# VH-VL binders against Uncharacterized protein mtre-1 (mtre-1): the designs that were tried, part 5

Target 1, 142 residues: Uncharacterized protein mtre-1 (mtre-1), of Caenorhabditis elegans (q09347)
Amino acid sequence: YHQYRELKCSTPTNSIRGGPDRAECHLVLKAEELETGRPVPTGLGCWQEDHDGEEREYCDIVCPKSHTVFISYIDQGHRACFNFITYQVEKRNDEHVLWRSGKCLNSTVNYRIGCKFDDPFETQFKSDNEIFAHLRARARRV

## First folded at step 22 (VH-VL; from w1 with heavy chain S104G, light chain N92Y)

Design y5
Fold by ESMFold2, fold request of step 27:
Structure y5 (fold): chain C 142 residues (1-142), chain A 123 residues (1-123), chain B 107 residues (1-107)
Amino acid sequence: as target 1 above (142 residues)
Amino acid sequence: EVQLVESGGDLVQPGGSLRLSCAASGFTFSDYDMNWVRQAPGKGLEWVSFISGYGSYIYYADSVKGRFTISRDNAKKSLYLQMTSLRAEDTAVYYCARESYDFGTDSYAFDIWGQGTLVTVSS
Amino acid sequence: EIVMTQSPATLSVSPGERATLSCRASQSVSSYLAWYQQKPGQAPRRLIYGASTRATGIPARFSGSGSGTEFTLTISSLQSEDFAIYYCQQHYNWPFTFGGGTKVEIK
């Protein structure tokens, strides 16, 4: 079973490279790879943590109990986002999160993500309202 | 051999349309953002348009916005510029340019340029 | 729009001499600044990126400096092949504007 996500991060002036403004991200939920998808409100499901002195912003990509998560491509207005260096998909228990750091935090970028499951996604969430409720609880972690 | 080759430049009348093509070879085309740059005869360089590697981000110079459309076909390794409502001031050599990024210095440049294709707008 | 102003418009220099070209931005572009060389009938060639980093294959006589709003390209000992037009370009924000160019010609 497959689900797809886009994580879209943009600064207020999305064309500025290396500017001072942090990008705000929103997730787009997709059952099929090429559909328009269903947007999650901007910022929902994202939070900041310090990791050994490095600031990171984590976003829940809503692929719970997925056995395989992959980024099929990344498209950047500012090319400061590099896998394993300034971003990475990380597994936390049964959940997957994408973190960004460094200049990637101030970068306009689009991640296209695929998730593979053993069970249909609908066994986890019956509606988008359930997804949003889950994400609201995470957004106030700090 | 990394190469960009423009084509499609022609003589057109004001108000006319023209499509420019840029064929890329010798590199992974989708890894690179692409630009169009023009140069009127005897004049300096003018940036025209930008498209990101997968097309999520597209920008235009104000002088061409609403008249020109940049696009790319990564399967065909090709960049396009669809021009409409052409004016005399659009007369120029049009270059396609590959933008490179260096992560270590966080910096950009147009590192590969095509030979250019001439567009002439006159009656 | 960030305006890039190059000076002088024309620089007359003898072979073997030092040429200094200026580029000023109307607002800070950090180090998102590149320099290009263009000879008649040819496409531009990248010289410098990141304000000060020479591109691969560019002779050591070319050097760039500056950050923010003021940038300089220096050619320490002009060769006959260096007579050309030089452009700066900012990559900070669209439109990714070029300067007006500095023509380096034989004195």
Scores: ipSAE 0.525, ipTM 0.854, lowest interface PAE 2.3, mean pLDDT 91
Fold by ESMFold2, look of step 22:
Structure y5 (fold): chain C 142 residues (1-142), chain A 123 residues (1-123), chain B 107 residues (1-107)
Amino acid sequence: as target 1 above (142 residues)
Amino acid sequence: EVQLVESGGDLVQPGGSLRLSCAASGFTFSDYDMNWVRQAPGKGLEWVSFISGYGSYIYYADSVKGRFTISRDNAKKSLYLQMTSLRAEDTAVYYCARESYDFGTDSYAFDIWGQGTLVTVSS
Amino acid sequence: EIVMTQSPATLSVSPGERATLSCRASQSVSSYLAWYQQKPGQAPRRLIYGASTRATGIPARFSGSGSGTEFTLTISSLQSEDFAIYYCQQHYNWPFTFGGGTKVEIK
């Protein structure tokens, strides 16, 4: 079973390269790879952590218990986002997150992500409101 | 061989329409952002439009916004510029250009250019 | 939009001498600046990117400097093949504008 995600990160003027503004990201939930999808509210499910002296912003991809997560492409207005250097998908227990760091934090970028499951995704969340509630509960773990 | 080849330039009347094509070869087309640049005869370079590698980000010069549409077909390794409501000031050689990025210096340039295709807009 | 102003419009220089070309941005473009050379009847060729980094295959006599709003291209010892028009371009924000060009010609 497949589900798809887009993570869309934008600065206020998304064509500025190397500007001072942090991008804000939102996740788009997709059952089919090329559908328009259902947006998660901007900022929901994303948070910042320091990792070994480097600031990172993590976003929950909402692919729990997925056995495989992959980025099918990345499209950038500012090409400061590089796999394993300034971003990566990381597994935390049964969940998957995408982190960004460095100049990628200030860049406009669109990630297209695929997730493979053993069971239909709908068995885990009955509705988008359940997904949003899950993400809000995670954010409260400040 | 890394190459860009423009086509579709022609003589058109003011108010007319024209579609330019740019065929790419010798590189992975979807890895690169693409641009159109024009140059009126005897004049300087003018940036016209940008499209990101998968089309998520598209920008236009104010002089062409609303009249020109950039697009790409990554399966056909082709870049397009659909021009409408053409004016005399659109007369130029139109170049397609590949935009390169160097991570080490965080820097951009147009590293590959086509030979250009001439668009002439006159009565 | 960011206006790129090149000066002079025409620079007359003898072969073997030094040419200095200026490019000014109406607001900071950081180091997101490229220089191109264009010979008659040809497409432009990339010379410099990141304000100061020579592209592969560009002779050492070409050097770029500057950041923010003021940039310079220097050709240390002009060769006959260097007589051409030179353009700067900012890559900081759309429209990704070019300067008006500096024509380097035989004095």
Scores: ipSAE 0.492, ipTM 0.838, lowest interface PAE 2.3, mean pLDDT 90
Fold by OpenDDE, fold request of step 27:
Structure y5 (fold): chain C 142 residues (1-142), chain A 123 residues (1-123), chain B 107 residues (1-107)
Amino acid sequence: as target 1 above (142 residues)
Amino acid sequence: EVQLVESGGDLVQPGGSLRLSCAASGFTFSDYDMNWVRQAPGKGLEWVSFISGYGSYIYYADSVKGRFTISRDNAKKSLYLQMTSLRAEDTAVYYCARESYDFGTDSYAFDIWGQGTLVTVSS
Amino acid sequence: EIVMTQSPATLSVSPGERATLSCRASQSVSSYLAWYQQKPGQAPRRLIYGASTRATGIPARFSGSGSGTEFTLTISSLQSEDFAIYYCQQHYNWPFTFGGGTKVEIK
């Protein structure tokens, strides 16, 4: 079983070489990679966290219990995000998150992320509203 | 062996259309943002358009906005510029240019250029 | 747009002499400034990026300096192959813009 996610991050001014403006990200839930998908309400799913003195923004990609998570592609406004340096997908318990740091926090970037599951994703949540509630609850924890 | 090769330049009348192509080789095409830059005869360089690695972000110079369309086919390692409503002032050598990023210096540049293709718009 | 102004438009220099080219931005471009060399009948070639970093294969006699709004390209000892037009270009914001160029010619 597979699902796809699109994480779209953009700065208010679409600055191309960094700047003072923080990018705002929103998640799109997809069954297939190239479909339109279902958007997650803005303001959900991402939170700030300090990591060894460096600010990171973490976003839940809503792939719990996924055994395989991969980035299918990245497209950036100005190529300021670099894997393992200023962004990375990591597993936390049964959940997966994508963090960004440094100049990537103030950069326009689109991620496509694939998630593979042992069981249908639909069995984990009874509705999108439940997913949204989950994201709200998580954002409040940090 | 990294190179860009433009093609499609021709003589066209004002109001006409023309499609330019740029064939890339020697590198992973999708890893790079691509640009078109033009140079009128005896004049300086003018940036025309930008397209990100997978085409999600596109930008145009005001002088060509609404008339030119940049696109890319990563499978074919090709960059395109569809030009419409051509004007005399569009006469120029058109270069495709690869934009590189250096993480260490946090800097950008057009590091690879094609040899250009001449577009002449004249009655 | 950010206007890039290069001066002088033409610089006459004798071989072996020092050439100093100026590039001014109408607003700060930080260090997102590149220099290109263009010889007759050829495509431009990257010389400097990040205002002061020399590209691979570029001779040491070429150097770039500056930040913000004032930039300089220096050729310490002009060689015969250095007679060309030089352009500065900002990568700070849309639209990308080039300077008008400085033609370095034989004195």
Scores: ipSAE 0.232, ipTM 0.787, lowest interface PAE 2.4, mean pLDDT 93
Fold by ESMFold2, fold request of step 27:
Structure y5 (fold): chain C 142 residues (1-142), chain A 123 residues (1-123), chain B 107 residues (1-107)
Amino acid sequence: as target 1 above (142 residues)
Amino acid sequence: EVQLVESGGDLVQPGGSLRLSCAASGFTFSDYDMNWVRQAPGKGLEWVSFISGYGSYIYYADSVKGRFTISRDNAKKSLYLQMTSLRAEDTAVYYCARESYDFGTDSYAFDIWGQGTLVTVSS
Amino acid sequence: EIVMTQSPATLSVSPGERATLSCRASQSVSSYLAWYQQKPGQAPRRLIYGASTRATGIPARFSGSGSGTEFTLTISSLQSEDFAIYYCQQHYNWPFTFGGGTKVEIK
């Protein structure tokens, strides 16, 4: 079973490069790769942590219990995001998150993500309201 | 080895249409943002349009907005410029250009240019 | 849009002399500035990126400096093959505008 995600991160002036403004991200939920998808409110499911003195922003990509998560590609207006250096998909128990750091935090980027499951995704969440509740609880955990 | 080759330049009447193509070889085309730049005879360089590696971000100069459409086909390693409602002031050599980014310096430049294709708009 | 102004329009310089080309932006472009050389009948060639970093294969006599709104390209010992038009371009924000060019003539 496949699910797809698009994480869209943008700065207020998405064509300015190297500017001071942090990108704000929102997740798009897709059952099929090419569909328009269902947007999650901007910022919901994202939080910041310090990692060995480096600021990181983490976003839950809503692929719980997924056995395989991959980035099919990224498309960038600002070219400061590099896999395993300034961003990465990371597994935390049964959850998957994407983190960003450095100049990637101030970059306009679209991440195209796939998730594979053993069971249909709908067995975990019956509605988007349940997904949003999950993401609200994530924000409170820091 | 790394090359960009434009084609499709022609003599057209005002109000006409023309499609330019740019064939890329010797590099992974989808890794690079692409641009069109034009140069009127005896004049300087003018940036025309930008398209990101997968097409999520597209920009146009105000002088061509609404008349020109940039597109790319990553499977064919090709960049296109569809021009409509052509005007005399669109007469120029049109270059396609690859934009490179250097992570260490956080800097951009057009590092690979084609030879250009001439578009002449005249009655 | 960000206007890039180059001066002088034409620079006549004897071989072996220093040439200094100016580029001014109408607002700050940080260090998002590139320099190109264009010889007659040819496409432009990248010389400098990031205002001051020489591209691979560019002779050491070419150097760039500046940030913000004022930038300089210097050719420290002009050679006959340096006869060309030089353009600056900002990559800070679209439209990614070019300067008007400086024609360097060897006399």
Scores: ipSAE 0.515, ipTM 0.853, lowest interface PAE 1.9, mean pLDDT 90
Fold by OpenDDE, look of step 22:
Structure y5 (fold): chain C 142 residues (1-142), chain A 123 residues (1-123), chain B 107 residues (1-107)
Amino acid sequence: as target 1 above (142 residues)
Amino acid sequence: EVQLVESGGDLVQPGGSLRLSCAASGFTFSDYDMNWVRQAPGKGLEWVSFISGYGSYIYYADSVKGRFTISRDNAKKSLYLQMTSLRAEDTAVYYCARESYDFGTDSYAFDIWGQGTLVTVSS
Amino acid sequence: EIVMTQSPATLSVSPGERATLSCRASQSVSSYLAWYQQKPGQAPRRLIYGASTRATGIPARFSGSGSGTEFTLTISSLQSEDFAIYYCQQHYNWPFTFGGGTKVEIK
């Protein structure tokens, strides 16, 4: 079983190599990689952390209990975020999160993420609202 | 050429059933979420139903829940709307519409529409 | 559901004049807002998506603006072929909802 996610981060100037403005990210839920998907309300599922003096922004990609998570796509030409140093997929307990740092925090970028499951994703949540509630609980802006 | 063509519209009595079809061409059908949108005569547009690329996610307007069933056959590049328990207020031109996503603008829209098919529910 | 309200219901404008159409959402839809044009006997046509992005093939005289709950479609100089009904629609949440439409007619 598989699901896909889009993490869409944008700056006012659409800078793809960093800039003065912090990007705002939005998550899109998909069953298939190239379908339109369902948008997640703005401001849900992301938070900031400090790691040894480095600021990171984490976003829940809503792939709990996934045994395989992978980046299937990043915008072409993007330099700031197309690097494992500036972004990573991290597993925390049964959840997966994507974090960004450095110039990527101030860059416009779109991720396409694939998640594989042993069971249908639909069995994990009763509704999108339940997912949104989950993400809302995760969000903790500094 | 990207195209959607609806068919199946007819005159039916209240309580009757009807199945609409939408034939897609010119694009990879399974890559796109599809929608039905209807328009009563002289009225505005009303979203009816949504189905994701492989049919994993389906949504209905409250006005048709329990009565209408959206489905798709990706091998045949076809979208369907099975309508049951039809009411007079279901009378409308029914459009199939492709929903597209733009990565650059992070936005959605119905970018391709069929010509529509007329469903008339009348005694 | 998110209620989309368009105003005015009818807008009478002379050719060459500026037309301003409003669309209001009962709650924020961010920029998940599209505009469509529909002429008599035809299917709707996408004009604007993402609140402010003009679709391919759409003349530059059409522009969209706004975010959150207030949106505007502007036709800078109305042409004869622009007389039609215009609808806004939100893609932010289920159910998707359309505004009631604004009929742009010749003055």
Scores: ipSAE 0.015, ipTM 0.629, lowest interface PAE 8.4, mean pLDDT 90

Design y5
Fold by OpenDDE, look of step 23:
Structure y5 (fold): chain C 142 residues (1-142), chain A 123 residues (1-123), chain B 107 residues (1-107)
Amino acid sequence: as target 1 above (142 residues)
Amino acid sequence: EVQLVESGGDLVQPGGSLRLSCAASGFTFSDYDMNWVRQAPGKGLEWVSFISGYGSYIYYADSVKGRFTISRDNAKKSLYLQMTSLRAEDTAVYYCARESYDFGTDSYAFDIWGQGTLVTVSS
Amino acid sequence: EIVMTQSPATLSVSPGERATLSCRASQSVSSYLAWYQQKPGQAPRRLIYGASTRATGIPARFSGSGSGTEFTLTISSLQSEDFAIYYCQQHYNWPFTFGGGTKVEIK
């Protein structure tokens, strides 16, 4: 079984090089990579952490118990986030998150992420709103 | 102008089948989740089925599950409802409704409705 | 399923008067509540979404309030074109469910 996620991060100036404004991200839940999907409210499920003196913003991509997670797409020509040092998918326990750092935090960027499961994803949550509640509980904004 | 137009409503006998269509115009069809909602004569509204933009997510009311099939053709900007094993209680005006999401309020609603098409199931 | 109950079933109001319609959910739907207006022979029309946000083009005399399980639609000063049936509907969980409707008729 598979699911896809789209993480859409935007700045007021739509900068792809890193600007003065922090990007706001929202997640889109998809079954297929290129479908419309259902959106998650902006910023929901994201939080900031310090990693060895560097600020990172983590976003839950809602792929719990996934055995395989991969980034299938990132905007072409992006100069701030294309390097793996400025973003990465990370597994934490049974959860997966995508973090960004550096100029990528202040850039407009879109990700597509694929997740593979042993069981249907639909069995993990009753509704999208339950997912939203989950993400709200997870969010740790200062 | 944003518009939905249903068609296909007819008189059918119990146990019969019927296919409804909904033609969309004035917006990017694939960007929106679509729904069927029905209304029996003189009664209230009943949600029937949901299909996501590219059809990856589909939901049905228990009253129609296993009998009705929702589908869409984004190239034709059309929504469909294939109805089988029709019953008298399926008699209703069937509306297609576009569902919108508002990020500011974190809420959904049926923001566009068709005029409806009448399905009558009777012996 | 989440049961939506509207009251009263029929509300008789004179033009210019205030109309208050109630909608109760059997369990919390947060603010995922919409209101629709339906006139005879017409399709429903969205009035309110997110429990309290007025849709584009809807007159200011219409307002929605509430959260969780109790919701209210208010028409501050009823106009002749407002006599219709009003439905609430929850978008919190599957299956989506409507209230039974409140018919607003002229007194």
Scores: ipSAE 0.031, ipTM 0.693, lowest interface PAE 4.8, mean pLDDT 92
Fold by ESMFold2, fold request of step 27:
Structure y5 (fold): chain C 142 residues (1-142), chain A 123 residues (1-123), chain B 107 residues (1-107)
Amino acid sequence: as target 1 above (142 residues)
Amino acid sequence: EVQLVESGGDLVQPGGSLRLSCAASGFTFSDYDMNWVRQAPGKGLEWVSFISGYGSYIYYADSVKGRFTISRDNAKKSLYLQMTSLRAEDTAVYYCARESYDFGTDSYAFDIWGQGTLVTVSS
Amino acid sequence: EIVMTQSPATLSVSPGERATLSCRASQSVSSYLAWYQQKPGQAPRRLIYGASTRATGIPARFSGSGSGTEFTLTISSLQSEDFAIYYCQQHYNWPFTFGGGTKVEIK
């Protein structure tokens, strides 16, 4: 069973490289790869953590219990987002998150993500409001 | 050998249309942002347009916005510039250029250029 | 739009001497600046990126410096093959504008 995501992070101008403004991210939920998708409110499901003295921003990509998560591509206005250096998809328990750091935090970038599950995704969330409630509960936790 | 080869330059009347092509070889085309740059005879370089590796970000110089369309086909390793409503001021050699990014220094340059293709717009 | 202004327009220099070329941006471009060399009938060639990093294969006599709004390209001991037109370009924000060029010619 497949689900798809876009994580879209934008600075206010979208075109300035190395600017001071933090990008804000929103997730787009897709049941089919090529559909327009359903946006998650900007910032919902994202939070900051310090990792060895470096700030990271983590975003839940809403692929709980998936056995395979892959990035099919990234496309960038400022190419400071580099896999394993300034961003990475990590598994935390049964959840998957994408973190960004360094100059990638101030970069406009689009991630295209796929998730594979053993069971239909709908068995975990009945509606988008359940997804949003899950994401709000995670924000309080961190 | 990393190479860019432009084609499609021609003599065109004002108001006419022309499509330029740029064929890439020797590198993974989708990993690179691409640009068009032009140079009028005896004049300096003028940036024309930009397209990101997968086409999510496209920019144009004000002088060509609304008349020129940049596109790419990553499967064919090709960059295109569709030009319409051509004016005498568009007469130039048109270069395609690959934009490289160096992560260590966080910096950019056009590291590979084609030989250029001449567009002449004349009555 | 960020305007890039190069000076002088023409620089006459004897072989073996030092050439100093200036590039000024109308607003800060941080270190997102590249320098190119163009010889007659040829496409431009990358020399410097990141304001000061020499591209692979570029002779050590070429050096770049500056940040923000003011940048300099220096050729420390001019060779006969260095007589060309030099352009700066900012990569900070679209349009990714070039300077007007500095022609380095034999005195």
Scores: ipSAE 0.453, ipTM 0.834, lowest interface PAE 2.4, mean pLDDT 90
Fold by OpenDDE, fold request of step 27:
Structure y5 (fold): chain C 142 residues (1-142), chain A 123 residues (1-123), chain B 107 residues (1-107)
Amino acid sequence: as target 1 above (142 residues)
Amino acid sequence: EVQLVESGGDLVQPGGSLRLSCAASGFTFSDYDMNWVRQAPGKGLEWVSFISGYGSYIYYADSVKGRFTISRDNAKKSLYLQMTSLRAEDTAVYYCARESYDFGTDSYAFDIWGQGTLVTVSS
Amino acid sequence: EIVMTQSPATLSVSPGERATLSCRASQSVSSYLAWYQQKPGQAPRRLIYGASTRATGIPARFSGSGSGTEFTLTISSLQSEDFAIYYCQQHYNWPFTFGGGTKVEIK
């Protein structure tokens, strides 16, 4: 079983190198990679953490219990977001998150992320509202 | 010595095709993003296309998108520009340019340029 | 696209005098701004990068300043070999764009 996520982060200047403004991100839930999907309200599911003196913004990509998560797409030619340097997908407990740091925090960037599951994703949540509630709760952690 | 040498410029008719080459020497070619920049006779500079070190990321100016194809062969230390559906307005000296990044200043620039090769599109 | 506007189009200066060239961006490019010099029949040469850093081998009389949307290239004392066309270029976003150039000619 598979699902896809689109994480869309935008800055007022559409910066690909990191401008003065923090990007605002929102998540799109997709069954297939290239479908329109279901947008998650902005401001949900992302939070700030300090990692060894470096600020990171983490976003829940809503792929709990996924055994395989991969980035299928990132904007071509991006000059601030580099895998393992200023962004990365990591597993935290049973959840997967994507963190950004450095100039990537202040950059416009779009990700498509694939998640593979042992069980249908639809069995993990009763509704999109439940997903939103989950993300709201997570956002309030910081 | 770090050097870029363009070749392939020629006179072609509108609608024609042409392939430009850029031979790099004196540096690790794959470590650098490469660009094509053109200059019409008596005019200014115009960025044409970008290709990352390993070719994973490619970008084109709108004026050439769908008609030009940038590629590279790192083993041969060569950059290419395949041009199709050529128009009169494509007439220009075409430069290959190496793009460098300076970590100290967090900035980019075209630090090495070839001598250019002239492409003339005319009936 | 980010439009780069250079002024003046032509600058007439006497040898030994100060030359000031302006480059304006339609939106902020931070410090991702480079200056190039081009002489007739030659390829462009990098002068300044990061808005204010002189490239290796560039004489001290060349200096760059500015950030955001306003940039300046200054030649403190113009030498005979400095008469050329100067271009600014932003590396901030796609597509990369050049200014229209400023021709520095002998007064």
Scores: ipSAE 0.021, ipTM 0.655, lowest interface PAE 7.2, mean pLDDT 92

